# VH-VL binders against q9h9l3, part 176

Target 1, 176 residues: q9h9l3
Amino acid sequence: PRKMVAIDCEMVGTGPKGHVSSLARCSIVNYNGDVLYDEYILPPCHIVDYRTRWSGIRKQHMVNATPFKIARGQILKILTGKIVVGHAIHNDFKALQYFHPKSLTRDTSHIPPLNRKADCPENATMSLKHLTKKLLNRDIQVGKSGHSSVEDAQATMELYKLVEVEWEEHLARNPP

## First folded at step 10 (VH-VL)

Design G62 (framework fv_fezakinumab)
Fold by ESMFold2-Fast, scan of step 10:
Structure G62 (fold): chain C 176 residues (1-176), chain A 120 residues (1-120), chain B 111 residues (1-111)
Amino acid sequence: as target 1 above (176 residues)
Amino acid sequence: QVQLVQSGAEVKKPGASVKVSCKASGYTFTDYYMHWVRQAPGQGLEWVGWIDPDSGGTFYAQKFRGRVTMTRDTSISTAYMELSRLRSDDTAVYYCARGPTSWGYEFDYWGRGTLVTVSS
Amino acid sequence: QAVLTQPPSVSGAPGQRVTISCTGSSSNIGAGYDVHWYQQLPGTAPKLLIYDNSNRPSGVPDRFSGSKSGTSASLAITGLQAEDEADYYCQSYDSSLEAWVFGGGTQLTVL
């Protein structure tokens, strides 16, 4: 069977008025939730807005942070050939400037059976925080000091495991 | 209706630079990457690179790194591709084409192409 | 030199079936990346004919179909018509090159 990992990234605001989302942290966990990668990443552009309330990124985290090009290379070596699980994962791939095969991508924000288990509309995009609370009875992204991308990646993997058997069967019959 | 309108044909001497434009309309310019693809006379299609109009970020094929620069102007929904140090084998039709940012890799709409001729 | 391999030409009579192959490798089609097909009529820009292996954009007749297996893909055209005379290109993404890659193109002659 193919190895499976989960990813979560934190972005900061760059560009005019901090409108552009640039990668500033990436966490990757394996199937069991063990951390394979967790690094602060230095964007190539000036950070206008740390978005600290959500990202947890502060100026001190940029000291000795891994430059974007190097971090990207490390991350892609881990993701290549694996099933990659994420929540609204297109945002993470965009920040990485990365194209992962659709057949190897699992987005927990777009899995109808997962929403059904949470008593949510099947085609709605539910937040990771809501699904984790409803299905795992766990509070993530608590406090005002920002999110933990490790915690988010771990929660994302656990959520996927709840529907893995039925969703993999669905994908085998209905390839993306 | 989605349209990509490219600048007109150019004739350049070896060593010169050329800048081709692609004006987008009919969609939100910052929601899609703009790709550039070239085709030499009687030859196949060759990908040059992409620009993200939202961030201004770019990614170029290895062959063109150091010679190509892609930019955009969001106020007029226009993307540009500049190729420098032109050689005769850069003679080609240069197309702009729209593609998804991270959720796909097809080019769903193409400009009509700009012929760039490089000759002495 | 193209990264994906297509036959340079294919021919058929009106009403016949032709198939155009597109052969890749483990870093592109074999890695799971979808295959797209473009039709280029003489003197025009390429037009998207098939996307994500087998899907047709609006306006493309069902006599055009695509398939993918292993490291290869195929475009099938049934009920050939004179208007189908064109160059056909397959396209995918290559993870090793981090690039969009094309086949060398197949020139279809009808009649």
Scores: ipSAE 0.763, ipTM 0.896, lowest interface PAE 1.1, mean pLDDT 92
Fold by OpenDDE, second read of step 11:
Structure G62 (fold): chain C 176 residues (1-176), chain A 120 residues (1-120), chain B 111 residues (1-111)
Amino acid sequence: as target 1 above (176 residues)
Amino acid sequence: QVQLVQSGAEVKKPGASVKVSCKASGYTFTDYYMHWVRQAPGQGLEWVGWIDPDSGGTFYAQKFRGRVTMTRDTSISTAYMELSRLRSDDTAVYYCARGPTSWGYEFDYWGRGTLVTVSS
Amino acid sequence: QAVLTQPPSVSGAPGQRVTISCTGSSSNIGAGYDVHWYQQLPGTAPKLLIYDNSNRPSGVPDRFSGSKSGTSASLAITGLQAEDEADYYCQSYDSSLEAWVFGGGTQLTVL
């Protein structure tokens, strides 16, 4: 059976003016949507902007958060050898300071057949929220209390499953 | 240490405008949002709005839209709140308060407040 | 009048435990927005007492505690002291009003 997981990360702002995106939460789900990992993560640098409106991260979440280095080890252990599905996943890998093999990476923000299915321009970068609404008839990231990385990871996996066969065939003919 | 120093008390006539200042020190002015909260005599607290000192972006409570203008001078780490078309029920102590973020966060440091009295 | 509802006053003797309730609705506390608490001593500006429902800033004694459940929040003060006599305000955010909102305030008297 295929080893596939979906990942979604939430980032906070560190460094001057909070312009550096640092990992503060990571959620990983399997092919069926079961949660394999969901932890708050403590950045190595002082948090300047929690970006709560979008991230859902609050100060209290950092009280018992897993230190970045430890969390990174845990996450990499899960991802190693897997096909990793994400949305705009380069941001997640950047925050993790980890680069997964391109051949084993699936980015739902750059899958033309997925956009086509959603009646969107094939080469446009569509939001996870939009694609989820159009293709799954589900509302995610509702409200102003921030995102749920578990919810987003699950939605990402379900979206990919819609085009998995077609896209995997495409990738087989056109390796990245 | 973080300090917010506000301008002195104001007495205004109805229909006039008032501009209160808040000078910040002890931290990087542009890294935090500045909120304004007022308190009428013997009454509770009422949020007015916030400004992002970095971009100059603002967000006002619906009640004050059209009458309030928040600005800042980053060169002197000072925020300003101007309220126009004053009426008697605008009489209150106006506080500037630092907010870590623009959304859903507490006010961790407060100025001492500026009393604005509106009377004919 | 205030979006969040607090009792106008509470009282207790030194050493006792007192609680101050803060009742919201589905558009603020019930929507998942955090609750913060402020202490305002007579003639002074409010001071942050509790943030994100139950966290204490540096300098705030552990006899102050906060909790949130459903559409309500509560501030508890144990070992009441004379210096605790003040007004206390809860604060959150209301999505329908698009505003930070406060409770009406509670005057705590130490007998």
Scores: ipSAE 0.000, ipTM 0.569, lowest interface PAE 11.8, mean pLDDT 92

Design G63 (framework fv_fezakinumab)
Fold by ESMFold2-Fast, scan of step 10:
Structure G63 (fold): chain C 176 residues (1-176), chain A 120 residues (1-120), chain B 111 residues (1-111)
Amino acid sequence: as target 1 above (176 residues)
Amino acid sequence: QVQLVQSGAEVKKPGASVKVSCKASGYTFTDYYMHWVRQAPGQGLEWVGWIDPDSGGTFYAQKFRGRVTMTRDTSISTAYMELSRLRSDDTAVYYCARVSGSFGYDFDYWGRGTLVTVSS
Amino acid sequence: QAVLTQPPSVSGAPGQRVTISCTGSSSNIGAGYDVHWYQQLPGTAPKLLIYDNSNRPSGVPDRFSGSKSGTSASLAITGLQAEDEADYYCQSYDSSLEAWVFGGGTQLTVL
């Protein structure tokens, strides 16, 4: 049996006009929602836009933040060989410059049964906030001071558990 | 239709540098990673590295680190690979190739290749 | 010393079936990464033949098929034709190397 973790990353804006998304925080939780990793991460490029309203990241968090190369090594050691759950997870993998196997990746933004349970169109990309409210009756990402990547990772794992048996059976019959 | 058009053949002396271009058309250049793969005469395919045209981020195979630099110009949808301190064993056809979609890891479209010959 | 192991050559007569193996390890195919196959005709660039283990791009005949099991994959060609004479390469991703990896290539000869 493969172990399962959930991940959520926060990105800041780098590059021209802050349009490039660079990793600035990563949280990883285990199947039960316990925190395995939660660090602020210093991008190798100059931060143009902290995107604080969404990321929750401020300049103070960059003081003594783990450099990108070191943090990436730590994160990849946790993810390698595991089933990794995330929401719009390809954005997180892109920020990590990481290529996880498709067969071990679970993206809660692209699981048709999960959308069905939330009374949403099967092929629509629904936000984590919306699915968590509809299916778990919980408000996440509240306020204007930024999101908690720990909270988001925990919610993502709980959402996946709602469809885990059905979806794993589907994937076994229909390998990606 | 997707096309990747590469620059013409180059002949270089040992110690020189070469810069190969790959002009993309038929799709949104910034949506797909661009890779470089080489093939020495009579030998197999060898991965060199990738560039994300959106961010300009790059990653190179360990063998080429310190000698290869990948760049892009989004205004003309062109990717570049520069290889420095050339040796005779760098003689190869160099291909640019696109990874299929944001979530795929296969090379769905290839340039026709640029022959780089390194000889004295 | 290729990361993925292929037989250097395979041969068959017209109309026959041939199979080309691609053997990996726990850091690539065994880690769950998909296997892709490319056909390279003499003097041409490689062409995608099979992607994500068993899928065919538009224009690839159904006599080409792929499969994957454990740490290995295979390409099967049925109804072998003279035009199939080419080099065939498997490709995957290796998590330890953080690299796209190719097999050493298999030269198919149609007798």
Scores: ipSAE 0.614, ipTM 0.864, lowest interface PAE 1.9, mean pLDDT 91

Design G64 (framework fv_fezakinumab)
Fold by ESMFold2-Fast, scan of step 10:
Structure G64 (fold): chain C 176 residues (1-176), chain A 120 residues (1-120), chain B 111 residues (1-111)
Amino acid sequence: as target 1 above (176 residues)
Amino acid sequence: QVQLVQSGAEVKKPGASVKVSCKASGYTFTDYYMHWVRQAPGQGLEWVGWIDPDSGGTFYAQKFRGRVTMTRDTSISTAYMELSRLRSDDTAVYYCARDLGSYSFEFDYWGRGTLVTVSS
Amino acid sequence: QAVLTQPPSVSGAPGQRVTISCTGSSSNIGAGYDVHWYQQLPGTAPKLLIYDNSNRPSGVPDRFSGSKSGTSASLAITGLQAEDEADYYCQSYDSSLEAWVFGGGTQLTVL
């Protein structure tokens, strides 16, 4: 079988009115939840809005942050050839300017059996916080200091493991 | 009613620069990557690069790095491709085409093309 | 040279079936990237014909079908019609080049 990792990224606002989402942190964990990568990342553009309540990013984190181009190279080296798990993962790939194969991508916001286990409509897009509470009996993204991308990546991997056998069999019979 | 409307044909001398425009309508301009693909007369399709209209981020095929610049103006939903230091073998039809970014890789809508002729 | 390999030409008579191959490598089709197909009628821009290996956009008849196996993909056209005379291009993504890559194109002649 191919190796599997989970990813979660934090974005800050750049560009006009801070509406552009730029990568400012990335965490990657292996199948067992061990951290393979966790770095603050310096966007090439001026940060207009740190979005701290959600991202947990503050100006102090940018002082020793890894420049975007270097961080991107490190991250892609870890992701290439692996099954990558994420929640609304297209946002993470967009921030990385990265194009991972669909056949090796697992988005926990779009797995019908996972929603079914959570007693949610199969085609609804449920938040990571909601699925984690319902299925793992764990509260994540708690408080006002922002989210932990490590915690989110670990929760995402654990959620995928709940449906892994069923979903991998489905994908083998019904390739995307 | 998605439309990608490109600027008209251009004739340039070797060493000059050309800037081609692609005006988008019928969708949210910032939700899709804009790609540029060229086709020399009687030849196949060759990918030049992409721009993300949302971030302004770009990526160019190695062959064109140092000669191509892609930009956009979100106020008029227009993408631009500028190719400098033109050679006769840059003579081609240049297409803009959209892609849904990291979610989908296919080009679902294409402009009609802009013929750029480079001759002395 | 094109990154993906297609035969330069294929021909068939009306009503027949033709198949166009697209051969890649371990960094593109072999890496799991989907294959997309475009039809280019003379004097026009390419039009998306098949996406994600085997899916048809709205308006494309089921005479057109796609498949993928290993490092290769194939476009099949059944019930060939004169209107199908065109150039056909396969397309994928190459992780080593970080680039969208095309086949060299196949000219379909309807006899």
Scores: ipSAE 0.621, ipTM 0.875, lowest interface PAE 2.0, mean pLDDT 92

Design G65 (framework fv_fezakinumab)
Fold by ESMFold2-Fast, scan of step 10:
Structure G65 (fold): chain C 176 residues (1-176), chain A 120 residues (1-120), chain B 111 residues (1-111)
Amino acid sequence: as target 1 above (176 residues)
Amino acid sequence: QVQLVQSGAEVKKPGASVKVSCKASGYTFTDYYMHWVRQAPGQGLEWVGWIDPDSGGTFYAQKFRGRVTMTRDTSISTAYMELSRLRSDDTAVYYCARGTPDYGFYFDLWGRGTLVTVSS
Amino acid sequence: QAVLTQPPSVSGAPGQRVTISCTGSSSNIGAGYDVHWYQQLPGTAPKLLIYDNSNRPSGVPDRFSGSKSGTSASLAITGLQAEDEADYYCQSYDSSLEAWVFGGGTQLTVL
C-alpha cells in the first residue's frame, strides 16, 4: 500500500501583536483524498489575531478545540513513517513543532517538474492557488471567509500525483 | 543604505529621565516594528519593549511598565525611548532593533547603541 | 538571572567544532516559540546569526547552524576561525512574561 498523506495547517496569531504563528487547525488526507484528520486545535497561548481572512478560524471554533499537545500526539501518529506531502510544508512542521525526515517529505512549492507543467519558471515558488488553477483547472481559496485546510490538502495531493513517478525517480537518483 | 542611527551617550543623575532616539533609513519605516533592548556593562541582553511605527501602538516588558514610553515621528523616520525615574542599575547600552514579522519575529537590523550612565 | 540558560563560556582551536546550548522551559522554547541567535563582537552591537531555529541570513557562512528540540536549542560552529571569537546569545519569546527573552550569553574563545 501507498504510505503517503498530504497535510495543511491553519495558524492564528499569538504573542505581541499576534506575530507568533500558532497551530489552530490541521487537516490530513490520504492518497485518494479521503480525510484522515481534521480538527480545530487550541493553542497553549492567548489568541491575539485569528487571521480569519486566511485561516478561516473564529472564536467559536476554539470552544471545543483539541488542546495542542493532544492534537500534536494524534497528528504525529498519522505522519510517522509516511511520505508527507505539503505546500511550503516547513511552515506546517514548524507549527507542529515537529521534525519529519527530509527523505519522506515532499514540498509541492519546490518541485521543478511541477512548475514546468504549469508553464512557470522551474525554480520559482508558486502559490498553491496558482498551481491548482493551472494544472487542475480548479479555483481554491475563494472569497474572504478563510481557506479550507481540507481543500488545500486535497489539492496538494492531486498536484503531487501529477509528478509523482518522475519525482520519486529523481529522488531515488539524487537522495536529499 | 539600510541602517539605524542612534543618539549619543548620556550621563544622568538618579531620578532624572533620558530620551534616546533611533533614526531609520534605507527602508519603509512603517513596515517594521522597532524594538528596544538594553545591555548593562559586562551583562547580557534584556528586552525593553517595542513600538509599531505605523499605528504608534506599544508593548513594554512588565519590569519597565510605568517608567518607559516609546514614541515615533514618521515624518523623520525616528523612534524614541524615554526612561524615567532613573536608577544606577539602569546604566546600560540601549539598542534599537528592527523586528520583522514577515520572516519570523527576530531582530535583523541593530543600531550601534547609546550608552546611558546613571551616577550620583 | 537570564530566562534562557547558556554555558558562560566555550572554547576551541581553529578548524574545530563547538556547540553552544540554550535551555528554556515550557513557557518559551517548550511552548513552540522559535529560537534566534546573535553574535556580538567586542565593542559592537549584536548581529543576527540564525533566525527561526535554523535559517541563515544572507552573508552568514554555512559553518554556523542551528537546531531546536523540546525545550532546548543549539548553535553549532564548524571550522572555527579567529574571527568567530565573540559573545553568542540565544533569544526566544516567553508567554508567561509576555516578553522576548535572551540567554545569558556564551563567550567563545578561539585558542
Scores: ipSAE 0.005, ipTM 0.489, lowest interface PAE 13.1, mean pLDDT 88

Design G66 (framework fv_fezakinumab)
Fold by ESMFold2-Fast, scan of step 10:
Structure G66 (fold): chain C 176 residues (1-176), chain A 119 residues (1-119), chain B 111 residues (1-111)
Amino acid sequence: as target 1 above (176 residues)
Amino acid sequence: QVQLVQSGAEVKKPGASVKVSCKASGYTFTDYYMHWVRQAPGQGLEWVGWIDPDSGGTFYAQKFRGRVTMTRDTSISTAYMELSRLRSDDTAVYYCARSGEWYGYFDLWGRGTLVTVSS
Amino acid sequence: QAVLTQPPSVSGAPGQRVTISCTGSSSNIGAGYDVHWYQQLPGTAPKLLIYDNSNRPSGVPDRFSGSKSGTSASLAITGLQAEDEADYYCQSYDSSLEAWVFGGGTQLTVL
């Protein structure tokens, strides 16, 4: 059996007008929700916009943060060869400058059976917060202090586990 | 019409730099990665690197690091690849090609720009 | 040397089946990365022929099919036609090189 992890990244704004999304935190949990990796990451470019309301990242978190190049190497070592679960995970892979095999990628924002269990339209893109509240009866991303990528990664893994058997069977019969 | 239109052929001397352009039309420029791939005469395909037009982020193959720079101008939906310190073995057709995030394959290619590096 | 290994040439007669192999390693195809195939007619840019191991883009005949197993992939062309004469390239991602990698290319000759 191939091992499975869940990932969630936080990005800050760099570049002109802070439009560029640069990796500033990454959390990875195993199948049971145990933390395998959780580091603040220092972008190679000047941070223009911390996007704190969503990222939860503040200037103090950049003190002693792991440089991007080193963090990326550590993260890719964990992800390579594993099934990687995320929510809107293409944004995380983009921030990591990384292509993960589609066949080993599971995006909880695009799993029709998961939406069906939440009484949502099967092809709609629902937020992690909404699906977690509906299916796990748990509030995440609360308040104005930003999101916890650990909490988000744990919720994402738990959501995937609700449809894992059904979805893996579907993928085996209909390979991506 | 979905297309990638590249700049015309270039002839350069060893040690010079060349900058090739690739203008996208018919789709949202910032929704796709733009890759650069080269092909020396009679040889195979070699990946040079990619740029994300949305973020401006770039990633280059190890062989080209320190010599290649990729940029883009979102106002005119154009990507650029500049290769410096040219050698005779840089003579090749340089292609731009796009990829989507989920698939990673190159579904749309420019027609190529021949760069000749001669003494 | 190319990172993915293809035979330099294959040949067949009209109506026959040919198969082009693409051999990788544990850092690319063996790591689970998908394989894509490109057709290049003389004097033209490469054209996507097969993506994600076995899928065909709109307009590609079902005579073309792809498969992947272990560290290798194959492109099969059935009902071979004269217009299939071209160079064929496989492509995958290599985690050790952190790069898209191509096979060396296979020249298909229709006899």
Scores: ipSAE 0.006, ipTM 0.543, lowest interface PAE 12.2, mean pLDDT 88

Design G67 (framework fv_fezakinumab)
Fold by ESMFold2-Fast, scan of step 10:
Structure G67 (fold): chain C 176 residues (1-176), chain A 119 residues (1-119), chain B 111 residues (1-111)
Amino acid sequence: as target 1 above (176 residues)
Amino acid sequence: QVQLVQSGAEVKKPGASVKVSCKASGYTFTDYYMHWVRQAPGQGLEWVGWIDPDSGGTFYAQKFRGRVTMTRDTSISTAYMELSRLRSDDTAVYYCARGSDWGYYFDLWGRGTLVTVSS
Amino acid sequence: QAVLTQPPSVSGAPGQRVTISCTGSSSNIGAGYDVHWYQQLPGTAPKLLIYDNSNRPSGVPDRFSGSKSGTSASLAITGLQAEDEADYYCQSYDSSLEAWVFGGGTQLTVL
């Protein structure tokens, strides 16, 4: 079996009016939910909007943050050759400027059996918070201090494990 | 109509710079990566680099780093590729192409701009 | 030189079937990256013919099909027509180069 990891990233706003999403934290966990990587990351551009309510990023986190180029190299070494699980994962890959093979990518926001188990329309895009509450009976992203990318990555892996056998069989018969 | 319209042919001397434009219409310019691909006369396709029109972020093939600069102007939905220190072997048709599905393949191509580098 | 290997030419008569191979390595097709195919008619820009190994864009006839296995991919053209005379390029992504890579191109001659 090919090794599997889950990823979640936090982004801050850079560029005009803070509209550009730049990587500011990345967490990666293994199949069992153990943390393989968790670092604050310094964007190469000036941060206009920390988006703290969602990202949990504050100015103090940037003081000892790993520069983007270095963090990217570390992250890609972990992801390369593995099945990578995420939720709306294309946003994470975009922030990393990384192109992972689709055959090795699992996006829990677009797995019809997962939505079915949550009593949601199969082709709808449901939030990580909603799916985690419905299927794992857990509240994540609680409070006003922002999200934990570690918590989100762990929840994402657990959600995928609920449909792993049936979804891997589906992908073997219907390659992406 | 969805299309990419490129600037006209250029003739340059060795050592000069050339700037090719690519104007997008019929879709949201900032939703897709814009790639540049070149083709020397009688030769195959060679990827040069991409720009994300949303962020302005760029990535270039190693062969062109230090000589190519990609920019965009979102107010007029136009991408630019500037190649400096031109050599005769830079003579090629330069295409802009839209990266579909997060940039993995090119679903829309400009007609190409012929850049001739000669003395 | 081209990163993906294609035969330089292939030929067929109208109505026949031809196949064009595209051979990669462990850092591109072998790493799981999808293969895409472009048709370039003489004097024109390339046009997307097949994407994600086997999918056809709107307007591409079902005579064109693609497949992928291991480190290689193949484009099949059935019911060959004079209008199919063109250069065909495969394309993938290479993780070691962090680059979009093309085959050297195959010239299809319809005789």
Scores: ipSAE 0.659, ipTM 0.887, lowest interface PAE 1.7, mean pLDDT 92

Design G68 (framework fv_fezakinumab)
Fold by ESMFold2-Fast, scan of step 10:
Structure G68 (fold): chain C 176 residues (1-176), chain A 118 residues (1-118), chain B 111 residues (1-111)
Amino acid sequence: as target 1 above (176 residues)
Amino acid sequence: QVQLVQSGAEVKKPGASVKVSCKASGYTFTDYYMHWVRQAPGQGLEWVGWIDPDSGGTFYAQKFRGRVTMTRDTSISTAYMELSRLRSDDTAVYYCAREGSYYGMDVWGRGTLVTVSS
Amino acid sequence: QAVLTQPPSVSGAPGQRVTISCTGSSSNIGAGYDVHWYQQLPGTAPKLLIYDNSNRPSGVPDRFSGSKSGTSASLAITGLQAEDEADYYCQSYDSSLEAWVFGGGTQLTVL
């Protein structure tokens, strides 16, 4: 069996009016939810908007944060050759400036059986918070202090496990 | 109908800069990465880099870092590639190409011939 | 050397089958990255012929097919026609270079 990990990234706003999303934290967990990587990451450009209410990132976290180039190398070593699970994972790959093979990518925001189990329209994009509450009866991303990317990665892996057998069989018969 | 329309041929001296444009139509410009690929006369395809028109984020092949700059103007759905400190071996047709949902480049501009000669 | 290796030329007679190989390594095709194929007619821009190893865009005839195994991919063309005379390029992503990479190209001659 090919190894599987789940990833969640937090972004801050850089560029004009803080509209560019730059990587500022990355968490990666293994199949059992154990943390393989969790670092604050220093973007190569000036942070205009910490987006703290969503990212959980504050100016203090940037002190001694791992520079983007170094963090990216570490992260890519973990992801390469593995099945990578995420939620709206294209945003994480964009922030990493990384292309992961589609055959090894699992996006819990685009798995019709998962939405079906949550009594949601199969083609709708549901938030991680909503799916986790509906299917795992657990509240994540609680309060105004921002999200925990570790918690989000763990929830994402658990959500994928609910449909893993049927979705892997679907992908084997209908390769992406 | 999806189209990418590129600017016309350029002739430059070594050491000069060139800026090629690529105007997109028939789709939502900010939804797809735009790649730049070049082809020297009689040679194969060589990837230069990409830009995300939504974020303005870019990534360049190592060979071109420090000499290439990719930008875009979302108000006119146009991407730009500027290559500086031109050398004779930069003579090539430069293509813009849209990355489809599958990472394959599904729509290409017709190319812009850039000739670098003394 | 090109990161992805293709034969520089291949030839066949009308109605025949030809296969064009694309050989990579563990950092690209061997790492699981998909292979795309482009057809370039003389004096024109490349056109996407096959994406994600074996899928055809709308308008591409079914006599063109792609496959991938291990560190290599292949493009097969059956029922060769004169209009198939073109250059063919494979493309993938290389994780070590962090770049899209193309094969050196194969010139198909229909005799």
Scores: ipSAE 0.006, ipTM 0.541, lowest interface PAE 12.8, mean pLDDT 88

